# VHH binders against BTB/POZ and TAZ domain-containing protein 3 (BT3), part 1

Scores and structures below are computed, not measured.

Target 1, 364 residues: BTB/POZ and TAZ domain-containing protein 3 (BT3), of Arabidopsis thaliana (Mouse-ear cress) (q9syl0)
Amino acid sequence: MSSSTKNIPKPPPLPCITYQRFQSSTRKPSSLMRLVPKEALETWDKLFKEGSGADTYVETDNKSHFPAHSSVLAAASPVIATLLNQSRDKNGNTYLKIHGVPCEAVYMFIRFLYSSCYEEEEMKKFVLHLLVLSHCYSVPSLKRLCVEILDQGWINKENVIDVLQLARNCDVTRICFVCLSMVIKDFKSVSSTEGWKVMKRSNPLLEQELIEAVIESDSRKQERRRKLEEREVYLQLYEAMEALVHICREGCGTIGPRDKALKGSHTVCKFPACKGLEGALRHFLGCKSRASCSHCKRMWQLLQLHSCICDDSNSCKVSLCWNFKEKMKKLSKKEQSKWRLLVENIIRARNSLGPFSSRSSGLI
Structure headers, positions and changes below count from the first letter of each chain, unless a header shows other numbers; antibody chains are not in Kabat numbers.
F, E and O stand for the ipSAE by ESMFold2-Fast, ESMFold2 and OpenDDE, each averaged over both directions (binder to target, target to binder). V2 = 0.75 x the mean of E and O + 0.25 x the DockQ between their complexes.
[cut] marks letters that were taken out.
The coordinates of atoms that the task and the answers printed are left out; those that the model quotes come from them. Centres of patches stay.

## First folded at step 10 (VHH)

Design C7
Fold by OpenDDE, look of step 11:
Order: structure tokens, then sequence, then C-alpha cells
Structure C7 (fold): chain B 364 residues (1-364), chain A 120 residues (1-120)
């Protein structure tokens, strides 16, 4: 009865979501203007600057006034549209009051609403204010520009806390992450800044959150390090076992099977652990106090470990392999479980090494 | 009835100064933006200066910027134009203008005007 192995067709490969690394093409902020004719931009910019036909005005904190066109502002921002409508007097006149930010930022903001024109240096200088304005008045294009500027190295140790708070208030998650990462990366420096001191006083909850994030990050880092170290230990044990087998079966250096004359073969041993193990074996063979000797204890453990991994203990040339295997059968379940776990960890560590990783393991 | 009465025009030498006044009546003066417009002989009307109802915002055409100053006294219902450094090109009939309701920077009403002549 020939069991017809139904060729289950291999499921189609999951579409490799090529995370196209949005290489944030450092599109110079100037690149956004590429699609609009210069003459058009100039026209709108001129309209703003000259204020010809303005039917409203913007008032700032210092009582500065900028003439504006209600239709343009309303078209650019639904929030401003609402505000203008609310400001309408009995004669149909409207106004917009923007307070709490520098008048220069307000000017830039209004200009941007007309033509999207800006001076790069001014944009960098007032980026936080413009971020707030873009957020409060729902101008996504400006908000994006501000975020781009902030992401392009504007954030430093001195301003990171302020930027973080502002980004949180303006719902800019990306910048929040950037800031958090910076805090975590260099907590010592950031926590010494005036921004941190002010934040600590004004927003102690945020301080706590940041500290917790730092602690968690450190803990993760430490845990990762610990795991790497453990892995290294398991790999060393594996290498030692391989060396042990090599020495016992084939001989290496001055030590080998009793039945083989070790011709001082100057051949470079393929097992990096052999040199160290040779010394350990020599000690073991010559030690008069094996029961109390720490070196001998380690050798015993290695021999026992080998016996746990060895599939052919009856024919194994490793000393005491069979004996240890028999002994292991008599161990408590708890002890057997410990050895099993150790073996599993070693095997796991080994398997984590790609087939080509020649690790030069120095036996410490 | 809405009235705008301009005064203060005359003959002046280049580099001289004049102060124009406009007396407004028949409407709530402090509720409207006001402007000065001028019309050179044989040319169209040109807006040269505007002022908001409160006097908080002023702007000027490039042709008069830095030389002319628009102001208002809402208590007196009077609009003013201080003209300094006058040039022959400033020769025109000057009118006071009232903004339209709902359109503070659109001017539809003007007075009879006052003639300004700048000549050596």
Amino acid sequence: as target 1 above (364 residues)
Amino acid sequence: QLQLVESGGGLVQPGGSLRLSCAASGFTFDSYAMAWVRQPHGKGLEYIATITWSGGITYYSDSVKGRFTISRDNAKNTLYLQMNSLKPEDTAMYYCAKSSTGQPYIFQYKGQGTQVTVSS
C-alpha cells in the first residue's frame, strides 16, 4: 500500500515586507518648494508682505499687527477660520490674536500660511514656536516641516527635555522617541542640564517616567550582557569537550591515547581549547589531592559533562565516560535535570554559531 | 448722510511738507478703516496709505513709504496724512476714503478731494 505523499504545495513566501528604510532622504527643506513655480510663490509672498486688499489683521503679544486676508487664513487653517468667524464684529470686521509666542514666529507662521515661504535660519530659530502654532492651528504641512527640522540634528542635550515636553504636548510621537532615546543614551549629561532641573520642578511625573525608562533600558542592557556572557561560557565548555575528545582519541601535543606514540606532530591543532586542556589534563593526572583540588574538580565536571553528551559511551575513548554515564543514571531526578539543562544550553549555544564561525576559544 | 471733506492741499516745493485732513461724518468713524488715495492728472486712482479703525495697523504703498504718515483721531472723526519730502510725482488730487462694511481694506467712498501740487 504505497502511501502517496501528497505534495502539499509550499505556501507562497510571505511577502517580504521590505521595510524600505524610508531613507529619510535628507530632502533639504528647500525641496518641498520644487513643485510650485517660483513666480507663484513670490506672488503669494508679495501679497502677504504688502497686505494689499487685507480684510483682517493678526495681533501679537507686543501689540504688533500684521494685515492679513481672512479668506487665505481660513483656507489654510480650519481653526483660524473658526476664530475669525468668532471675532466678527457688527461691521463684519475680523481679527486674529496670537499670543504666547514671539512676534517673529507669528510673522513666520502667517507668511507660511500664504506662500509656505520661510528663511531657513529663522525656521531653525523658531522651530519650537512654529511647532506649537502648527499644532494649535492645525497646519499639518508646517508641523511636518518642524518635525523634519527637529529630526535633523536640532535636538541636543541642552534642549532635549524642552523639546520632549513640547513634542508630547503637540502629539509628535516621532520626536518624543528621539528625545527619549537621547535621554537614555546619555542620562548623566541630560540630567545635569537646566532643562532637566526645570522639568523636575514643573513636571515631576515626567522625571519619574524618564528615570524609569532609563532604569529599564539599563536593566535590559545588563540582561543582554549576562546572556551573552552565559553563551560564551557554554561555548567554551563545548570547545573544551571537543578538545577533550580530540586529545583522548587522537592525541594532541604531549598527551594522547596510551596506544599511540605521540610523534611531536608540529601540526597546528584545529581545536583551540587543546592547549589549555592539555595543561589541565597533565595536572589532573599528576595531582595527589584530586578530591580537594579545584582544578581536578573542574576536570571531573568536564568529564561528566562529556558523558552526558556522548552517544557512544561504551566505545568512547574519553576516560571514565562509561562510568559517568552509569553514575548519571543513579542521580536524583533533580540532578539529572540540571545536567540536561546544561547540555541543552551548550547545544543551543553551539547551534547559534553559524557553521563557519571558527571561534578561537582561550580556556581561562 | 456720509460725508468726507478733505483739506490741507496746496502748492509746495519739492522736498516740502503738507498735512492733509479729512473730516468724516454720517457714519461711525471709529468702526471703519480709512485710507488716502490719490489720482494724478490723467491717471487712475492709487491707494497710498491705509489705517485700521483703531489706528493699530498702518501700511503704505511703496511710492510713499517712509515719507508719508497716516493717522487718525477718532474723537474728532478726523483722518490725517502727513506728507514729507514731497516730490513732483506726488502731484495729484488726494481723497479720503472709507472702507466698505465687512471689507476694511476695500474702499468705496471718497470725498471731493484736495489738490496737492509739487512744483519748483
Scores: ipSAE 0.005, ipTM 0.279, lowest interface PAE 10.4, mean pLDDT 82
Fold by ESMFold2, look of step 11:
Structure C7 (fold): chain B 364 residues (1-364), chain A 120 residues (1-120)
Amino acid sequence: as target 1 above (364 residues)
Amino acid sequence: QLQLVESGGGLVQPGGSLRLSCAASGFTFDSYAMAWVRQPHGKGLEYIATITWSGGITYYSDSVKGRFTISRDNAKNTLYLQMNSLKPEDTAMYYCAKSSTGQPYIFQYKGQGTQVTVSS
């Protein structure tokens, strides 16, 4: 029998496998979802799958051909636009060869150029192939998607060095920093991996860069710790100066358990340094060998610090405040500068406390 | 003079096992990703397994996943494919492939191949 209907050209076969699962599963929105309605993306995905009006083809290593639309491919990638133009024969026919990767990765790559549609599990499986394809064909939106996938738990200590090398070759700065951060945070574990040992042999300049980064990070951490410890000392000195003023002006009646019992009061002094300072001041005032007594030297230094801050030497209740102001004037300029700098640092540390600080504020 | 020399193929019954080897020379082996690719007679190439420089990342096609294992010994400059539970559909010429120098996960060189035949 003969048929009167025209034979419609059939699209080329799918390249490798059936993607029936992706058709039945919920697809994740791409980064383009904010700019394009879902129904528009589904329209482009349908065009890709059906191939209606295809004027070119994508060839893969397995001799399979995807039908494709040269205008879509050229619009999505300037590199592909150039390659299609170079492939044009005498009849105007073109094709795009993508060899050297699994055909499934090529299928996902081309589909993304049309519609940004993808299956999440397949994207994770081929993320490295797709990253390299997005770099080679200059497709920034796909590159960003691959970066997001890699940044969401794909990288571990066993693969971080391999991913780092790939990211450097693809100029993916964000993934390079993620990998570097992982190396810095867990250097002992990462440096013992096979990936590190291979990199040490094959790319010693990269090893040197990583080691230098670890050393620099350790130096910054040590400096931050030193500054925090220094700030704590300055705050303790500020608290001691506040307590000194409190003792001299008001007298502290609740210093220590014995003092509380003798005075018959249960109010607790709110200046934590008062216990030590009242004893130190009492000793200082009665000590006959002040010049050689270490206890007196500490009180001497605290009184000197107070005198640098105090602006009311005529009516100041702190013992010997005026005397220490006069001693300050007699010091060399170098020694005066050291005291003034120390006071500035103490005040700066106190002023860095926010209104919601857990530390007590000064009464001065 | 870059060379990839595959070996270990042969005739095997369904359900059997083979271990393929690929000896590499003429390049710094541990700087490149490697792959096993197969070509059944009259058919195109299928990338069945890929392994990164250190072996930290592997890929397997669905047709071989769970049955084949890719590995590398960088000290011996050798790539391996352990093939278990072989099926007649695994009959093909098997090649090892090296990634491109400029495109680190794109494979552009392959060796001469070794034949694997699975039949009763």
Scores: ipSAE 0.595, ipTM 0.873, lowest interface PAE 2.1, mean pLDDT 80

## First folded at step 11 (VHH; from C7 with I57F)

Design D3
Fold by OpenDDE, look of step 12:
Structure D3 (fold): chain B 364 residues (1-364), chain A 120 residues (1-120)
Amino acid sequence: as target 1 above (364 residues)
Amino acid sequence: QLQLVESGGGLVQPGGSLRLSCAASGFTFDSYAMAWVRQPHGKGLEYIATITWSGGFTYYSDSVKGRFTISRDNAKNTLYLQMNSLKPEDTAMYYCAKSSTGQPYIFQYKGQGTQVTVSS
């Protein structure tokens, strides 16, 4: 009897939350300008509160009865419409029974179905119950409101795992992401909570998913950091090359072309790398052990790099530019490829600064 | 079979304290939110305290806020209600309630209850 291990397909990887930095435009919760006139809301709220003309009742666990209008409830929720129809007795009376939640939450829920009115503090207090009610009875507007409240700092390290599980059960993807983000941001603290411990026992698959998400996030961060560091190196190389060209063409500080008088040391050089490069060039010119000197080797590499990037090697004032270019032609294809890749990376790094990244050298 | 067995009720003087316990069996206790509800004689049920799976979230009704504390021991499959500063108005049958499957904050199951009487 071959136990066909039903290959339960691995749940699709959590979509790579490209954290588009939703710039939380601190747009002040634009008071969702209730497009509905206040007077209309008050009318509906009054109808609910007074119960005038009620033809049905909402029953809670405490056998409390809220008078209600079947037509209003049915219009607000197709699920409630169905339930009311099913509840119809021989006399034609209908009832809606909402059990298992605090009567206050039920009251709030029913009120919301009439007028969308609520008290903020009560909403915060019963937000999880209301989320469940909104989900079970298919009230999207209330569900959205609950999600908004939950997203406004209601979730903390102690409740995040419970909220995550509830959000999953209620198909609230946004809150799932918020919770996941919190777990990733502070995994150490969250994993130490009782919520985590309980979750680990009750839902080990979720634990695994969360751990994987944390690992992936960390890996991405590390990779991003590495790329930034690499980019910085390429930019520095670019700056050094620019400085080299400047020094060779125009002169800077104590070093310049043979055919030009050095413009006095007092002109503020626009090339940040010139000062360092000047020193390096001085060393290079005076070094008796160029072949074994690490500094000289670096200078040679820079000169070679320049030659790879220079389009006008025949007229270039950079020393040995033409020579290096000719030498490059004689290199192996593999070596040429390496230099090409380096040049491409440098150019890419340069182009990534965009036209506006004038690093304003803050004149302090 | 799912069972919720409440205990710890009794007669207490005003200002006194009681600790209720609910022993849960027949289900995975740590997978469900739990609540305490009470029913005064001749009155309806009142939800007075709720606790999530791990206790990361607790809710209290205004009537008991600051006086009652709901807690749970998942290792012991036990729900607790610490009641302090008891008042005559707290006289009721107290029930432990379990959330429904798939609806963690909707409570469909309750125990037999334990009577709490606050009287001078």
Scores: ipSAE 0.022, ipTM 0.455, lowest interface PAE 4.7, mean pLDDT 82
Fold by ESMFold2, look of step 11:
Structure D3 (fold): chain B 364 residues (1-364), chain A 120 residues (1-120)
Amino acid sequence: as target 1 above (364 residues)
Amino acid sequence: QLQLVESGGGLVQPGGSLRLSCAASGFTFDSYAMAWVRQPHGKGLEYIATITWSGGFTYYSDSVKGRFTISRDNAKNTLYLQMNSLKPEDTAMYYCAKSSTGQPYIFQYKGQGTQVTVSS
């Protein structure tokens, strides 16, 4: 049987799909400046497809060849220019060997070097291979296009680990960040994928790095939540102290000094803690076991806290303020420091409110 | 059957030189990028150098740039690493690696490696 090998003078036939998609401009605009008329791009695309006057062949893994033009390839990629100079044969023809990717990806890569033409569906299908080719052969415009495609919903939990590894090898920081963010946000799902299991076997250092990133992210999230909860407690304490002073000085609702007219249970008060504090004060005043009662304990603590902040030595209307100032002197230095620190934190939390905060009370 | 056989390691003093070789068989050598990686004792793998299919481009890690030279002889199916100005930090097991067919800058190693020891 006759055995012969022939170079392919034209690319594999995709004529109707290729023509329609190029003419329809089905790719999304990428904000690229178009300095070359559409007619010129179509002319270069035709030259690529016909291969007329080719002096170069592009070899793929299956030893198939695409015809090409060394002047076009060399102008598009300095890496390819060097490779072509190294591969010239006796007749002046050159070869460019591109292995390790599907023939279709090589075809799309070379076509892009001529005219930037591509079919959107095929580009998405081979985007990872094209990213590698654009990196290896230094074609920044194709690399940017691949990054745009990946960033627009191509990456999912099933492929994120493969994409991450590739993006690291191609120095694509933007895609690395996108992938890492996805791993952190949904670690349970991502860590159960086949891609993770393969990466665990082949690149255990990356697994360590990812697990450490997830743990650090969880720790930071928990610390932020703890700080916000702590700040909210301090603000509530400050509001309670303001309400206590207001009630003792002016009266509010159904409780206050005997010499003040009270407005009743349903009166709106600008001190947000007054209504809740009114009940606590009423219980405190009527409780027979104040020293041991857990509800009264909160009032004892609030009175102590007020005494630490109060700057009035003789005319303070908050009941027992003087007594608690004297009690503070009797505490151990360690316990005195704890109260002073608590006061400082409360004031700091109040003072950290911006003028546009919904909780602003006037000292911001 | 794919084989990568590293050789040329040994004991050398600081400042000395070694030349590692990797004999490849069982695949079309001139169709793949090749690399050297190393594993210091108790540590993970570190990429040292890579070389493209034709040898037209080489890439080096910062830790070896200017001291190591990767090269290949496609006629002999052999990869080389010339290591000059060796430091104790270069002590490691050295492996040669072949690029992956579907992921050309993902590298795979299979050999036993060759030990390089730089005393002191």
Scores: ipSAE 0.000, ipTM 0.098, lowest interface PAE 19.7, mean pLDDT 76

## First folded at step 12 (VHH; from D3 with F57W)

Design G5
Fold by OpenDDE, look of step 14:
Structure G5 (fold): chain B 364 residues (1-364), chain A 120 residues (1-120)
Amino acid sequence: as target 1 above (364 residues)
Amino acid sequence: QLQLVESGGGLVQPGGSLRLSCAASGFTFDSYAMAWVRQPHGKGLEYIATITWSGGWTYYSDSVKGRFTISRDNAKNTLYLQMNSLKPEDTAMYYCAKSSTGQPYIFQYKGQGTQVTVSS
């Protein structure tokens, strides 16, 4: 009875979930316009342009009159609704006066209220006027558009302070943050601008606020840098300890365990710290003034540190590991705590190296 | 009292240049955007140039773009308009305008104006 060992086919490899980095497609603001049929936009735009059935008009400083629909304007802006109501004469006629701005900006503004249509270049040209109009007449959609335009590279070092002041006046928090970020990023350049000089005179409180923000930012950066540097030091210590263990256990270069012949293994050592440590060990072994030698002192510290981390001091091939471990037991609680903290920091630093840092986790 | 006093207007030939000045007083000049507005005879007001508090941004109407330059000296509380390559169509009363309090770039106040006449 020949037991036909049914070759169970190996399960197909798990599909490598290629985490396609969802590139956050910066949805160009153009994508929201895609949801409204073009024909609808054209209809409203046409209504605006032709003025058919207009029951009111918009007056500008140039004595231009734009025919308009009171219902449309009132629907688009509660402020305009109020103004139209207030303008109502005995005959029931209404009008909207928008003075103090270029007539082109007013035209764009009113057009936007109808169809949200605009020309990009004109929007960039009148973005500050339109921001103010959108703020004054409570048109959030236009305000958002203005904010987007301003956020798309319109702001530079020369105008950033002026834009910041405008943004504050118009309660545009996003642009305030953008401007602040620019100031923080390049304080030297911005502070040398005429904008800064004028602000310093006209609004010293704002200057103070900005300076404080810069100081705080710098402080945070410095602290971050300090932490990174500390981490690096701990990692170096870790690498040194690994190298130490490697040299003592397996041998490297000219130094090896006492009980093993140094196999001249032409194999490239995987421990980056071995070369340096080998030299240090060689020095340590040959130094006649170990007690006064700074290099030897460092080596002692490293050996002591190893002993603190080593779990198997009895069988450890690292020199003096057992001795240091015994010595550590006799240290004051304060000293023991210091060493413990150091070990913890080293381990923390090591663990912060994500699993992908292929540096061979030598099992200490 | 808020005052805007325009000067520098006059008669100039086509292609000529003028520099207008506006002396501002009675308010904190460097805290307001300023503009030049012109009014041709029998026509309405045209905003031809705007400048921010520090001059970090300027606006020009298409009619004057490339020919006119708005500037300000905040230390002197003075607004300027350099007008080059003047055309007969530039004939107008020119006003210095101040933005409204709390409404930047909305200009509610203007001076008495200075007449600019461009003729052969």
Scores: ipSAE 0.819, ipTM 0.962, lowest interface PAE 0.5, mean pLDDT 87
Fold by ESMFold2, look of step 12:
Structure G5 (fold): chain B 364 residues (1-364), chain A 120 residues (1-120)
Amino acid sequence: as target 1 above (364 residues)
Amino acid sequence: QLQLVESGGGLVQPGGSLRLSCAASGFTFDSYAMAWVRQPHGKGLEYIATITWSGGWTYYSDSVKGRFTISRDNAKNTLYLQMNSLKPEDTAMYYCAKSSTGQPYIFQYKGQGTQVTVSS
């Protein structure tokens, strides 16, 4: 090694958990937890800027060269370590060529390797270049920082497909998921963009992959809607059964057993289904052709359902409960299974009402 | 066989405008990011504008931001640079560049170039 490398301080730890974010004033503190003192980061940033004791030069496309320290670069990037080891001459000097990106991006990349220092506005401007450099030179801490920048509002419907393709090429799973989520949430808008049209022509396998994801998401949404609508029906049935028992035991509003005093239509009832059930029950009680009446069908079904749930051996006040228990025994095995499944679903829906169930304690 | 052919350069007065074109062939144009790069006489290369695959994002150097506009027509395999408010410092050979297959968004291939000269 040369005398310049012997005079160079040990490089800082890789900046995987320590960041120093710089803005125009260079005073805004990082929101990330620091395990390295600010003075250490500033010292390494000064070393980078001043270049004293440098044993290597970083060349950009603009023929600009700036001094660097092979020990720092090698510690920060295993890829750079290999490149420098293979290029070291007899005098200990090395050269690192980084071409194909703007020289400002190279400057920011190398500076980050020393100190994790960066300027916020320039970081956003060069984030794609830096993401690719961090991938190519295997610098996970910079890659994570680029991912954070992209994830905070940088990606929109106009660039999401371009960013998705870049993220796949750089193996950035988090950004791939963010982009996929944007495609799924607003497929109509994203599929109308120039980015989608270009991808459709140039990368039809990716288009197929995205369309399949959208279709699967729609299918799951439809199934979830169906389940929620079904659950709402089960809760209505349970509430109707609660109201039926209440009316049969105590009476409510304008309807009830003969031996109970009714408070009238203007009284408030704590059972929400009572008002709706009152009319159906009044029709049921007065209908001459109950057995075949389509308007009475709901009451017949409700009574049958109650009888399947009721475990009262002898004290049930719901009329016809025992008759429906007997009728249940006469049904085919297939029809009995349908009723049992319905009862299980209704009970399951009731149990999802949360911790307070005092409304159900006075029923059945 | 990859080819990039720049055209549209010439002599123009300060404050004038030019539109550069780059005809691309021999590769799937719309799968690659593209760039305009210039080289003033006796100096190295300056990346002045880049554009992603579909044009969803663009970059401009501070020296041209607000004056130049990069665009692409993927149906015609052509990259464009609209240059307005030209200054003598814009005098350079202008090249279009293609990103590499193995290192996306790193620009490694350039064409023969077209000369832009801005003088009175």
Scores: ipSAE 0.451, ipTM 0.830, lowest interface PAE 3.4, mean pLDDT 81

## First folded at step 14 (VHH; from G5 with Q103E)

Design H6
Fold by OpenDDE, look of step 16:
Structure H6 (fold): chain B 364 residues (1-364), chain A 120 residues (1-120)
Amino acid sequence: as target 1 above (364 residues)
Amino acid sequence: QLQLVESGGGLVQPGGSLRLSCAASGFTFDSYAMAWVRQPHGKGLEYIATITWSGGWTYYSDSVKGRFTISRDNAKNTLYLQMNSLKPEDTAMYYCAKSSTGEPYIFQYKGQGTQVTVSS
C-alpha cells in the first residue's frame, strides 16, 4: 500500500502587504479645484469682476461699492439671502452692508461666493477675517478652506491660544483640536507665551481645560510606556522559560541532562536566553546561600513559573517541575491567582508577537 | 459705559513719527481684538491694523505695512499705534476700534478719534 504522499502544494506566499505608508501626499489645496473646469471658474470670476447685470451692491466701511448679483449671493448664503430681502427698497433695489472688517477681506469674501477663486497669499493674510465672515454668513465652503489654511502651518506658539479662542467662538472643532495638540506637544513653550498669560486672566476655565488635557495626555503616555515595559518583561520571562526547557531537555553549552551527551559547543543555540540562563543555573547550583541570594530567588521563581505553564509535569525534564506543581496546589487562592495572572500575561505577550516576529535581538 | 479715548495725534513733518494711544474702559479689554481705523477727510474708513487678544497675531494694511506697529498693554487697558516714516497720505482722523462680543474681528465700536496731520 504505497502511501502516496500527496505533495500538498505550498500555499502561495501571502502577498507582502507592503503597508505603503500612505505618505499623506500633502495634496496641495489646488487639487480640490480640479473638479470644476477652469473655464467655468473664469466665467464666474469674470462676472464678479465686471459686475455685468448687477442688481445689487455690497457696501463696505470705506464707502466702496461692489456691484453684485442678488441671485448669486442669495444662493451662496442663506444669511445673505435674508439680509438682501430685508434691504429691498420701494424700487426693488437691494444692498448688502458688510461693515467692521477690511474692505479687502470683503472683496475676497464676495469673490469667493461667485467663483471660489482666491489668491493663496491673500487668503493667508485674511484667513482669520474670512473665517469669521464665513461663520457669520454661513458659508461652509469658505470655512473649510480657512480651516485647511490654518491647519497647514499657519498656527504657531505665539498665536495658538488666540486662534484656539477664535476657533471656539466660530465652532471650528478641527482647529480646536489642532491647537490643543500643539499645546500638549509643547506645553512648556506655549505656557510661557503672552497668549497663555492673557488667557489665564481672561478665561481661567479654558486654562484649566488645557492643563487637564496636558495631564491626561502625559498620563496616557506614561501608561503606554509602562505597558510596553511590562510586555517586554513578560517576553523575557517567556524566552527564559524556553531556554530553561531547552537546557534541561536537550542541553546547551556546559549544562544538560545527565542522560545525554552534550552536543559540542559548536552548535549555534537558537534560544537567545540560553547563555544568560546557563550562567544563572551555574550560579544556582554552586550557591551556598540560596535562601538569601537574590539570583537564586529569581531562579526559583522561574522554575515555579515553568511549573505553572508546563502541561506534562510528570515527564518534564525541568528540575523540580513536579515538585513545584504540587506545591502550587497547596498555595492560597490569592497566590494561585497571582501566578495564573502572570501566566496569562506571558501568554498574551507571546501571542502579540505574531508567528513571524523573529525578535531580532538588537541589543541597543 | 464703554469708552475708547484716543490720544497722541498732532502735526508732524513727512518722515516723522507719532505714537497713538487708546485708553479703553467699561469692558474687559483683554477679551477683545482691537484695531486702528483711519478716515481721511471726505473718505471712508480704512482698517489699517488689527491685533488679537494677546497680540499673538497682527494684521496690517499694505498702506502702512512696515511703517506702523500695533501693540497693546492689557494691564493698562491701552492700545498703541507706533507710526514711523509718516507720509502726507497718512493724514486722517485715527480711531481705536473694539470688536463685537458675538463676532470676533468684526469691529463695531470706535472712539472719538485723534487727528494726525502730516505736512511740510
Scores: ipSAE 0.828, ipTM 0.966, lowest interface PAE 0.5, mean pLDDT 87
Fold by ESMFold2, look of step 16:
Structure H6 (fold): chain B 364 residues (1-364), chain A 120 residues (1-120)
Amino acid sequence: as target 1 above (364 residues)
Amino acid sequence: QLQLVESGGGLVQPGGSLRLSCAASGFTFDSYAMAWVRQPHGKGLEYIATITWSGGWTYYSDSVKGRFTISRDNAKNTLYLQMNSLKPEDTAMYYCAKSSTGEPYIFQYKGQGTQVTVSS
């Protein structure tokens, strides 16, 4: 029956950045910008507050109605559009009934549909009511605002379980993730709260889901830690092999070929493993019982490993490289395969370093 | 059958204190947010306090903030409202309400209420 309704554009979902640019720049708006001027938002807010030309009303629990514009409400929410089409009071006027929440929350909800205007302190106060209203009436822009408010430190260990249940009921995936993350990061503290104890009794399936998520997160962290530790060992072996070649060809610190000038133990070497290898290599070169000496075992293994990688058996200056290549050929096929797999893992770990890697820590 | 039974109302002097109780039965109390709603004579409903499922978050209207405290005992299926520094404006019928099954944090009341009268 409303014949005096003016077509009013749908309010924007959220305020734009126009306020920042207005104060700091003389640049003109471009056709690539989709901005809403502050004056337009103020005009819509004034229309809401004054109610001029209203053709419908919003009914709340407190025996009061406030005037509204059906075209604005219907444009903002398809759910409201359906409700307005199906509702008539005894005089034939359309209306929107919102009961079961404080009338102040209804006021803020409808105001947001017009202009996206709100007072931040009041929005925080009613955030749960507004989240539910935005869900029930399918208003994504308000839902996103409520999510932002909840994500800004509103959720704590005492309320996290309550908020999680609300977020699941309102299909708010981001808040569900925030709550789950809080449970996982501080499970001991959260599991001791009254909220957890109530949930354990009233919703044991949710408790089981949360406990499984905590266990799964811990398992994945342990697997990542093991893989990183393994990769570190492979990189240390690679660095040791590079240092061995450097020492045997050029000399470093207090050890090297007899025909090379040595720089002494106080020089900084670009090969991080050189200092750690110095003693082991000196012992190995002078030991008469190398094959049976427990002190030589690591150097024997490193030389064997080098021989598996080295392409240049005739001119290689690494001690005994050719001898280890020949001994490698005489090992069982199973033992040969173990060495080749180790070499491939070491090369793979070295090749996984980015072009800006500067791993140079000396581990002794 | 869902039942909400309010009690603890009465006559009290301005500045006095009163504690309301709401005994709940016929539903799983722990699964619902709860609220106190009041209705002054001849006037509409005012939602004055809400409390989440576990009590981890509460809301208060400006008219009662700092003076009233909502609480719940989930083991006894009971909702409470501690009212301090009472004013004549607090005179009303007080009801407890439970959240909707399909729309959480949307409240429904059904009890007979308990009368609070603040008069010298």
Scores: ipSAE 0.427, ipTM 0.822, lowest interface PAE 3.6, mean pLDDT 80

